# Designs tried in a protein design chat: VH-VL binders against Proteasome subunit beta type-11 (Psmb11). Part 22

Target 1, 253 residues: Proteasome subunit beta type-11 (Psmb11), of Mus musculus (Mouse) (q8bg41)
Amino acid sequence: TTTLAFRFRHGVIAAADTRSSCGSYVACPASRKVIPVHQRLLGTTSGTSADCATWYRVLRRELRLRELREGQLPSVAGTAKLLAAMMSCYRGLDLCVATALCGWDHSGPALFYVYSDGTCLQGDIFSVGSGSPYAYGVLDRGYHYDMTIQEAYTLARCAVAHATHRDAYSGGSVDLFHVRESGWEYVSRSDACVLYRELQKARSLEQELEAKACGIYPEPATPQGARECKELFVEQEEVTPEDCAIIMKTETM
Short names: E, the ipSAE of ESMFold2; O, the ipSAE of OpenDDE; V2, 0.75 times the mean of E and O plus 0.25 times the DockQ between their complexes.

## First folded at step 6 (VH-VL; framework fv_zagotenemab)

Design s03 (from r02 with light chain Y31W; at its last fold request DockQ between E and O 0.52; V2 from the best seeds 0.71)
Fold by OpenDDE, fold request of step 12:
Structure s03 (fold): chain C 253 residues (1-253), chain A 120 residues (1-120), chain B 112 residues (1-112)
Amino acid sequence: as target 1 above (253 residues)
Amino acid sequence: EVQLVQSGAEVKKPGESLKISCKGSGYTFSDYWIGWVRQMPGKGLEWMGIIYPGDSYTKYEKNFKGQVTISADKSISTAYLQWSSLKASDTAMYYCARLEYDEGWYFDLWGQGTLVTVSS
Amino acid sequence: EIVLTQSPGTLSLSPGERATLSCRSSQSLVWSEGDTYLHWYQQKPGQAPRLLIYEVSNRATGIPDRFSGSGSGTDFTLTISRLEPEDFAVYYCSQSTHYPYTFGGGTKVEIK
């Protein structure tokens, strides 16, 4: 899994791969790892898909309950703390979930890292999942707060595409979301392999243009062989969703 | 069986007080919100308000705020709707309903209704 | 307050015919992607309302497959594919996305 989110001048970008891994079998159907929580709130998911879905279901319920009582939704920070508190109550259940929670409230765009141990951190850049080290390598070089929207989209796509190229547990497509003041929007889904190839071509062209501008005729780099991304057509075995009804008792603090 | 059972029909005069009841059974009453809905004769459904029996938190629709009191006794799994002074305009059918909030956000269980008639 | 407008007010049909009921909201009823809290209730004469459809298109327990809900945002439809004699009733749409919760004015489905 590779998920990322970063805050910039125009809101928050969230992106993720869509490869679902079921144990030793890489052939799980494409999963959406950027999850809408509310019209103004997104969460990324890293962990078992079932566990993540359960936590977001519970989170949505709790948000609705708070909205009913208070007349408004909590802030993004309040939501992150709520999620962290809920997760902390279940520390013994080996529910390993890492999420980047992002949204836009009255204070502006905000991004939080929330972990199943109750960790809740505010920040500007987060990546979670097995591909996160690769994503951070790209983000750390390209990120700046004053990026244009197009630069931000390109950076997010590049980070996930590079991570999927190297991480065996990441792949499929790259989902891209943008959180704005008006709410989140779905930007695009692109094949990760195609995207990676396009990005490599673009870089090569830029380097050629720079080399031409500097009068340095680089010797033609011998095209290292395009390793054919063999589309492993893994047959979709219908995993029947066993309804793990985890009855989360809302302890009213 | 999961059900809401309301108190029987009431015939009252203007100025009298009234308290009608809605008793839940077959589930944990304190864990579910109870809404009240009015239906005037030959008219549609009107939202009145909602209560959480677990802590008695209550929220009213603006037109019913101060006109009625919604309460609950979780020890006997009962919600109440009461008037301090009835008006002829209070003549209606009153329904209690349970809010489902886990699988969705809708009223899945309804009482049979209590008819309140206020006449001089 | 969200206003739900149902149309028509009365629908006169024969058994076996298709019924189409409309409910329009004054504002979007989308709370989140996949969560639109528009519901349909059936009320027969002298009875309490009964849940038919919840969250636009989900049939409640025990509801026949001839009932279906559809729609998005502000426009919603209840369809009865083939009217049975027991389907002649008043139908209410309701929203629980925004407080206060509200009901439509109802559509009476009556026998022609």
Scores: ipSAE 0.898, ipTM 0.966, lowest interface PAE 0.5, mean pLDDT 90
Fold by ESMFold2, look of step 6:
Structure s03 (fold): chain C 253 residues (1-253), chain A 120 residues (1-120), chain B 112 residues (1-112)
Amino acid sequence: as target 1 above (253 residues)
Amino acid sequence: EVQLVQSGAEVKKPGESLKISCKGSGYTFSDYWIGWVRQMPGKGLEWMGIIYPGDSYTKYEKNFKGQVTISADKSISTAYLQWSSLKASDTAMYYCARLEYDEGWYFDLWGQGTLVTVSS
Amino acid sequence: EIVLTQSPGTLSLSPGERATLSCRSSQSLVWSEGDTYLHWYQQKPGQAPRLLIYEVSNRATGIPDRFSGSGSGTDFTLTISRLEPEDFAVYYCSQSTHYPYTFGGGTKVEIK
């Protein structure tokens, strides 16, 4: 499982893989790992079970009761504290050990990490699940608060796609959500294998451009020689017979 | 048997006080919100306010704030709707209803109604 | 506050006919994905309202399957597939998505 979230200038991004399993078998249908809590709040989770659905239901009921009494929903921070308390109370239900709450309240975009021992931490970047070390590697290199929306979407897709390539328990598709001031939106679901290939193609092009700009060898390599060296790396990347451009089925803003 | 039983019909004059009741039985009364609904003769339904009997927290609809008092006594499983000074325009049928909020936030249980007639 | 507009005001039908009642909301009744708090109540003359349908399409306990609800967002429908004599009553839609909770104006289903 790989889930991630990060806060930036234009809101909070949440993304996750869709792989699920039944015990040791990977024959179950795809699962949804970014769960709406209300119109301006999402939560990530480590897989989905009937018990996880139960505590999300209880959380939503408590949030509606608070809204009724106080005229407005709790802040993201207030919700994180409530969730942490609930996770502690649900000790015997095989609940998600850690999650990220992604929202927009009166203080702007907000992101909290909630751990089952009652810990709530505010931050700009969180990743959860067996694939999270790989996702963190990508996020730490590419993240900055002032990213454009398209840069943020690309970063999130890249981070999850790389995690699905490396982590045996992550895979399927990449779900991408964006929390804005007006609320969350479901941006895309993209095949993780297709995304990984597109990222490898972009990486190869970038490396090619950097090699040409380096100038360490002032006499230019012959076109055939440079092509042959480039083709050696392409041979390692070749997996399918498809030679047509892969159209990424992702909505663009 | 799970039910809400309201007090009987009332005939009053303008300026008199009145307190009508809604008694719950067959369930844990203090765990559920109780709402009051007015239906004027020949008209539709309108919410007046709600109360949580567990702590007596009360919330009124705008047109009824300051016009009525909603209260509860959880020790006898009873909610109340009260006027300090009735007006002829208060002539209506009044219902209490229980809010089911564990599953879907709807009013699943209704009292039989209390007809209040205010005339000089 | 949320205004619920029911149409028609009166629906004159014979037993055995299908009734279709409309309820339109001034704003979305979706609180969160999958949670739309639009309900239908029936009121017979001299009786208290009773719950028919909750959360758009769920029948309350003891309600016959000839009653069904549908819709989404702001546009909702109550359908009675085959009217029985006891179904001639006033029907109210109600919302509990946003306080203050509100009722529609009602649709009276009557004979002839």
Scores: ipSAE 0.680, ipTM 0.863, lowest interface PAE 1.3, mean pLDDT 82
ESMFold2 (binder alone), look of step 6: mean pLDDT 90; pTM 0.920
OpenDDE, look of step 6: ipSAE 0.754; ipTM 0.889
ESMFold2, look of step 7: ipSAE 0.656; ipTM 0.841
ESMFold2 (binder alone), look of step 7: mean pLDDT 90; pTM 0.923
OpenDDE, look of step 7: ipSAE 0.839; ipTM 0.935
ESMFold2, fold request of step 12: ipSAE 0.615, 0.630, 0.652; ipTM 0.824, 0.829, 0.843
ESMFold2 (binder alone), fold request of step 12: mean pLDDT 90, 90, 90; pTM 0.915, 0.911, 0.910
OpenDDE, fold request of step 12: ipSAE 0.889, 0.894; ipTM 0.960, 0.963

Design s04 (from r02 with light chain H98R; at its last look DockQ between E and O 0.46; V2 from the best seeds 0.00; counts 0 for: pae E 2.4 > 2)
Fold by OpenDDE, look of step 6:
Structure s04 (fold): chain C 253 residues (1-253), chain A 120 residues (1-120), chain B 112 residues (1-112)
Amino acid sequence: as target 1 above (253 residues)
Amino acid sequence: EVQLVQSGAEVKKPGESLKISCKGSGYTFSDYWIGWVRQMPGKGLEWMGIIYPGDSYTKYEKNFKGQVTISADKSISTAYLQWSSLKASDTAMYYCARLEYDEGWYFDLWGQGTLVTVSS
Amino acid sequence: EIVLTQSPGTLSLSPGERATLSCRSSQSLVYSEGDTYLHWYQQKPGQAPRLLIYEVSNRATGIPDRFSGSGSGTDFTLTISRLEPEDFAVYYCSQSTRYPYTFGGGTKVEIK
């Protein structure tokens, strides 16, 4: 799983892959890992799909109840704390759920990380799932708060696409969402492999253009010879079965 | 059996007070919202308000605010609708309904209704 | 306040015929993606309302398959594929997307 969210001048971007894996098996190629919680609130999910769905169902219920009572939804921060508190009550259950909760309230765009142990952190960039280390690598290089909407979309797509390329548990498509003041919007779904290839091509073109602009004709990188990694066939010495006969006779008392 | 049972029909005069009841059974009464709905003779359904018996939080529809009082006693699994002074215009059928909020947000259980007749 | 308009006010049909009831909302009833809190209630003469359909298209427990709900946003439909004698009643749409909760004016399905 690869999910990410980041806050920028124009709101919050949330993106995720769509591969659902159970162990070594792909269970569903088109799972939704960005979940609408409310018109102004999105959550990303990492963990067991069933558990995540349950938590969001409970969260939605609680939000509706609060809205009925208070006449308004809680803030994004309040919602994150609520979720964290709810999850903390189930400490000790092998529940492993990591979420990025993002939304827009009276204070503006907000992003929180919530974990099943009750951890609740506010931040500008979060990525969760097995592909998150790869996504962070991309996000850390490209992220700045004053990004344009297009830059933000590209960064999110790039981060998930790169993560899916490297992470065995991520793949399928890249879902992209944008949380605005008016609410969240679904931006696009793109095939992760196609997206990765397109991004690679675009980078190559940019590098070529820069190289041309700098007058630096890249000397054709002499194909450094594929050093044939001689597969050292470590001859599995047949450890002959003989010796472990130690007949510990320990007696019948 | 999961049910809401309302008090019997009432015949009153203008100016009299009235309190009708809605008793829940077969479920945890305090955990579910109870709404009240008015139906005037030959007319449609009108939302009046809602109460959470667990803490007695109550919310009224604007037209009924100050006209009626919604309350609950969770110890006996009963919700109430009361008038301090009845008017002829209060003649109607009154229904209590349970709000399902876990699997949805709808009234899944209804009382049989209480007919209130206010006549001089 | 969300106003629900039902049409027609009265529908006169014979047993075995198809009934189509409309409910229009003054505002979108979408609360969140996939969550639309429009419901249908059936009220028979002298009885309390009964939940028929919840959240646009879900049949309540014990409701026959001849009842179906559809729609999105502001336009919703209740369909009775083949009217049975017991189906002659008043049908109300209702919304719980926003407070105050509201009911439509009802459609009376009567025997022709």
Scores: ipSAE 0.534, ipTM 0.786, lowest interface PAE 1.3, mean pLDDT 89
Fold by ESMFold2, look of step 6:
Structure s04 (fold): chain C 253 residues (1-253), chain A 120 residues (1-120), chain B 112 residues (1-112)
Amino acid sequence: as target 1 above (253 residues)
Amino acid sequence: EVQLVQSGAEVKKPGESLKISCKGSGYTFSDYWIGWVRQMPGKGLEWMGIIYPGDSYTKYEKNFKGQVTISADKSISTAYLQWSSLKASDTAMYYCARLEYDEGWYFDLWGQGTLVTVSS
Amino acid sequence: EIVLTQSPGTLSLSPGERATLSCRSSQSLVYSEGDTYLHWYQQKPGQAPRLLIYEVSNRATGIPDRFSGSGSGTDFTLTISRLEPEDFAVYYCSQSTRYPYTFGGGTKVEIK
C-alpha cells in the first residue's frame, strides 16, 4: 500500500495505489484508498479495510451531528482531534489505522496525520504504507510549496508510481485527488506500470539531452534538505465520556 | 418490539394547557433524536422540531419556536410536546418519529399519533 | 430552507397500473458523494406515515419490490410498478440534507 498527501499553494493533493489484498481470487476489484469525508475533506486509508471503514463511518456520523447542533462543520484540525479522541477510547485493541486528513477550511488548505493510538500531527507532507519510504524519496526531492497544479499532479503520480515499482505490496493504478477551496476533485486514475514506463523514458531522454549538450554525464542528484513534518501535538487529547459514547453508539448500530 | 407509543386523544378548550407524550421501547431511547410532526386536518406533514433525549438539546422549526415546548425524560424513555395556552388553530394530529442517523438519516419509526382537538 | 414540490397533487389510477410520482427540490440534496438524503413516506388513511424509500432508491425493510425510487440532484421519482389495493395512499417526499428538514406537499394516489 502507498498513500501520500501534501499541502501546497493551490490546496492539498492526495494520491494512492489501488492494490487490493483480496486473497486468492483473480476477480478481486481494485481498492479505493482515498475516501471522501465531506465536500471539503478527504481521508486516506492504511491498515485493514474494515478498521478504516468503521472509523470513517463513525466520523461522518459525528460530523453531521455536530453540523446539526452548531450549524457548521468542524475545521480540519477539529476533525483530526475528534478522530484521534474516538480512537483513544479503544486504546489497547488490536486495531491499527493511520490516516491523513486532507481538507480546506477557513484557515486554508490543511493536512493532518492521525494514528489509531490517538496521535495527531499537522504537516505539509505525509506518506503511509509499505511503499512510503520510496514515495518520500521522490517527494523530498521534488516538493516545494509554490508548485503549479500540474507540477503537483506530476510529483504525486511519480511518487506513487516509483513506490509501486519498488514495493511488492503496492500496485495497480494511481488514484489522484485535489482538494481546493471549493472542495475536492477526483483528478485521475492512471495505470501505475504505464506511468512508471513513461517516467523512465523521460529520465532516459533527459540524460541523453544533457549528455549531448554538455558532453558529460550528469552526476545523479543527492537528496539534501528533506522536508520533515512538524510536530504540533505533544500529547493525546483526554478522552471524555461523550467521546466514548459516540463509539459505543456505533457498536450498538 | 421496537415502537413509539403516544398518549391518547385530547379534547381541549382555547387557553388550556396540554402536554402530550411519546414513549419509546425496545431500543436505547436516549441514543436517538426524536422529531415532532404536525398534520392539520386534511393537510400535509410539517416538522415542528427535534430533540436529543441524551442531553435534552432541542431545535425548533421557526414557525413553532415560542409556540410549543419540546422536552424529554430519558429515565422513562419519553419525549413531550407541550402548549401553555392552546388555540383553535392547534387542532391537528401530532406524530413523534425517531431519526435513524447511523445508517442513513431518515425517520424510520413513527408513533401512532395523538389527535388534539381545540374547540369553542 | 429547502422546498420540496410534489406533482401531481392527485393521481387517479386503477389496480395493476403503474404510478409515477415526482418530487422537485429547490436546492441540490447531495450532501457529499454518494449521500443524497431524499426519502419517501407512505401514509394510508387514518394511519401514521411509514418509511418507504430512503436515500433516493433504497427500500426500507419489508417494503415490496414494486416500489422503486430514482433521481439525482433536485429531481426525484417514486415508481409503483403495479398498483395493489393497499397502495392507495398519500406519498410524501422528505429531505434531511440540511436542517430544517422538510416535507413535500404530498401526492394522493386514489382508486379510479
Scores: ipSAE 0.501, ipTM 0.773, lowest interface PAE 2.4, mean pLDDT 83
ESMFold2 (binder alone), look of step 6: mean pLDDT 91; pTM 0.933

Design s05 (from r02 with light chain Y99W; at its last look DockQ between E and O 0.37; V2 from the best seeds 0.00; counts 0 for: pae E 2.1 > 2)
Fold by ESMFold2, look of step 6:
Structure s05 (fold): chain C 253 residues (1-253), chain A 120 residues (1-120), chain B 112 residues (1-112)
Amino acid sequence: as target 1 above (253 residues)
Amino acid sequence: EVQLVQSGAEVKKPGESLKISCKGSGYTFSDYWIGWVRQMPGKGLEWMGIIYPGDSYTKYEKNFKGQVTISADKSISTAYLQWSSLKASDTAMYYCARLEYDEGWYFDLWGQGTLVTVSS
Amino acid sequence: EIVLTQSPGTLSLSPGERATLSCRSSQSLVYSEGDTYLHWYQQKPGQAPRLLIYEVSNRATGIPDRFSGSGSGTDFTLTISRLEPEDFAVYYCSQSTHWPYTFGGGTKVEIK
């Protein structure tokens, strides 16, 4: 599984592979790992799809109740804290769910990472899943906040495609979503293998054209880069009795 | 038996006050929103407002805000619709209904209705 | 607020015939992907409304399978495949996607 999301000038990009598996078995290569929560909010899936579906159903219900009371949906940050609190009540269930919440609210584009132990992090880039180290390699080199929309789409597609090439549990197609102020849109589903080859071909042609324009044919540069160790800031919030009661009511229903 | 039972028909004069009731039984009353619906003679259905009996949070449709009061007493599993001063135009059938919101967000249970007649 | 327009206003049919009732919304009733909160209620003369169909196409508990719902976005249909004598009533669509919740004007299904 490879999922990624990043925040940039024109919103938030979410992308993922479509490979579905159970253990080492793959019965259907297409699955959906970027899930709409509401019109301005997406979430990515990690762990089992059933665990994520459960969390998103409970989250959607709670968000809708809060919208009814308050006249508007909570912020992305508020939603992330709510999800983290809900997940903290399930700590003893040995479930593994990690998600990136990708949205646009009053504060602009926003991106949060939420893990089933209650961890909630704000950031500009997240990648999750077995393929995420490979996706981070591409993202770390190509990301800047002021990218154009096309640059952002290319970066996301490249990052997921490279991860599917390297990671045995990632594959199929690349799903690409874009969250704007007006809401999210499903941009594309592209075959990952085809996309990877096309990106390699384009890079090779670009290098050839640069060499010809210079009149010099230098030896190709050897890759020297390695991914730096990243430090993450973690915001922690304790689960309240009211949050536990909400979750327990869901389990009864 | 899961049900909503409303108070009986009322005949009133303009200017009088009235409080009609809707009692839930067979389920945890405080866990579900209750909505009130008006049906004027020969007319369709219109939402008036909703209440969450757990904390008495209430939300009104704009045409009814300030015209009626919706309240609840969770200790006796009862929701109320109240007028401080009735008008002849308040003559209608009034229903209460329970919101099922875990899946589907629909009103699955309805009271039998309370006919309110306001005339001299 | 969302206006639900039902057509026809009255549908005169005989028992055994197929009834098709329309509901059109002034705005999309899709709350999020997979969540469209358009419902159908039946009201027999002198009785309270009862839920028939919730979330476009799901039959409520105890509703016979001759009732079905379909549609998406702004256009919705209730179908009664073979009218029974007890089906002659008024049918309302209702939405709970956006506050304030609203009803359509109703379609009366009556004996021809």
Scores: ipSAE 0.529, ipTM 0.786, lowest interface PAE 2.1, mean pLDDT 83
Fold by OpenDDE, look of step 6:
Structure s05 (fold): chain C 253 residues (1-253), chain A 120 residues (1-120), chain B 112 residues (1-112)
Amino acid sequence: as target 1 above (253 residues)
Amino acid sequence: EVQLVQSGAEVKKPGESLKISCKGSGYTFSDYWIGWVRQMPGKGLEWMGIIYPGDSYTKYEKNFKGQVTISADKSISTAYLQWSSLKASDTAMYYCARLEYDEGWYFDLWGQGTLVTVSS
Amino acid sequence: EIVLTQSPGTLSLSPGERATLSCRSSQSLVYSEGDTYLHWYQQKPGQAPRLLIYEVSNRATGIPDRFSGSGSGTDFTLTISRLEPEDFAVYYCSQSTHWPYTFGGGTKVEIK
């Protein structure tokens, strides 16, 4: 799983891959990992799909109750704290859920990380899932608060696409969402592999253009020789069957 | 069995006070909102208000605010609708209903109704 | 306040006929996550209302398949494919998308 969200001048971007894996198996190629919670609130999910869905169902219920009672939704911060508190009550359960909760309230765009242990952190950039280290690598290089909307979209797509390229548990498509003052909007779904290729091509073209502008004819990169991955034939040492004579001592008592 | 049972029919005079009841059974009463609905003779259904018995939070429809009091006693799984001073115009059938949430609010359980007749 | 307008006020039909009831909302009943909280209740003479359809198209427990709900945004329809004698009642639409929750004026389905 690769999910990310980041706050910028024009709101919050949320993006995720769509690959669902169960162990070593791909369970669903088109899972939704960005979940609408409210018109002004999105959550990304990493963890067991069933668990994530349950938490968001519970959250929605609680938010609806509060809205009924108070006439308004809690702030994004309040919602994050609420979610964290709810999850913390189940710490004894082997639940591993990481979420990025993002939204727009009276204070503006906001982004929170919430974990099943009750951790709740406010921040500008969060990525969750097995592909998150790869996504962070891209985000840290490209992120700035004053990004244009197009730059933000490109950065998010790039981060997820790169993550899906490297992370075995990420893949499928890239879902992209934008949280604005008016609410969240679904921006696009793109094939992660196609997107990655397109991004690589665009980067290559930019480099070529820069090289041309600088008058630096890139010396043809000498094909660094395909170092022959010597197949380390791990000689299967024939563990001879003998030694498993573990003595079934029949103690009679 | 999951049910709401309301108190019996009432015949009152103008100016009298009245409190009618709605008792829930077969479920955790405190965890569900209770709404009151008025139906005047030959007319449609009107929202009066809702209460959450768990903490007695109450929300009224604007036309009924100050006209009636909605309350609950969760210890006996009972909701109440009361008037301090009845009017002839209060003559109606009154229903309590459980407000259920399943990705939305709807009344999934209704009491049998309490007929209130106010006549001089 | 959301006003729900039901039409017709009275529908006179015979058993076995198809009934189509309309409910129009003064505003969209789409909630923030995309769900629409329009419901239908049936009230038989001398009885309390009962939930018939919730969230536009979901039949409540025990409701026959001859009842169906449809619609979106502001326009909603309850359809009874083949009227049974027990279906002659008043039908109310209701919304819970916006506070205060409201009922329509009802449509009386009566025997012709």
Scores: ipSAE 0.346, ipTM 0.712, lowest interface PAE 2.0, mean pLDDT 88
ESMFold2 (binder alone), look of step 6: mean pLDDT 91; pTM 0.931

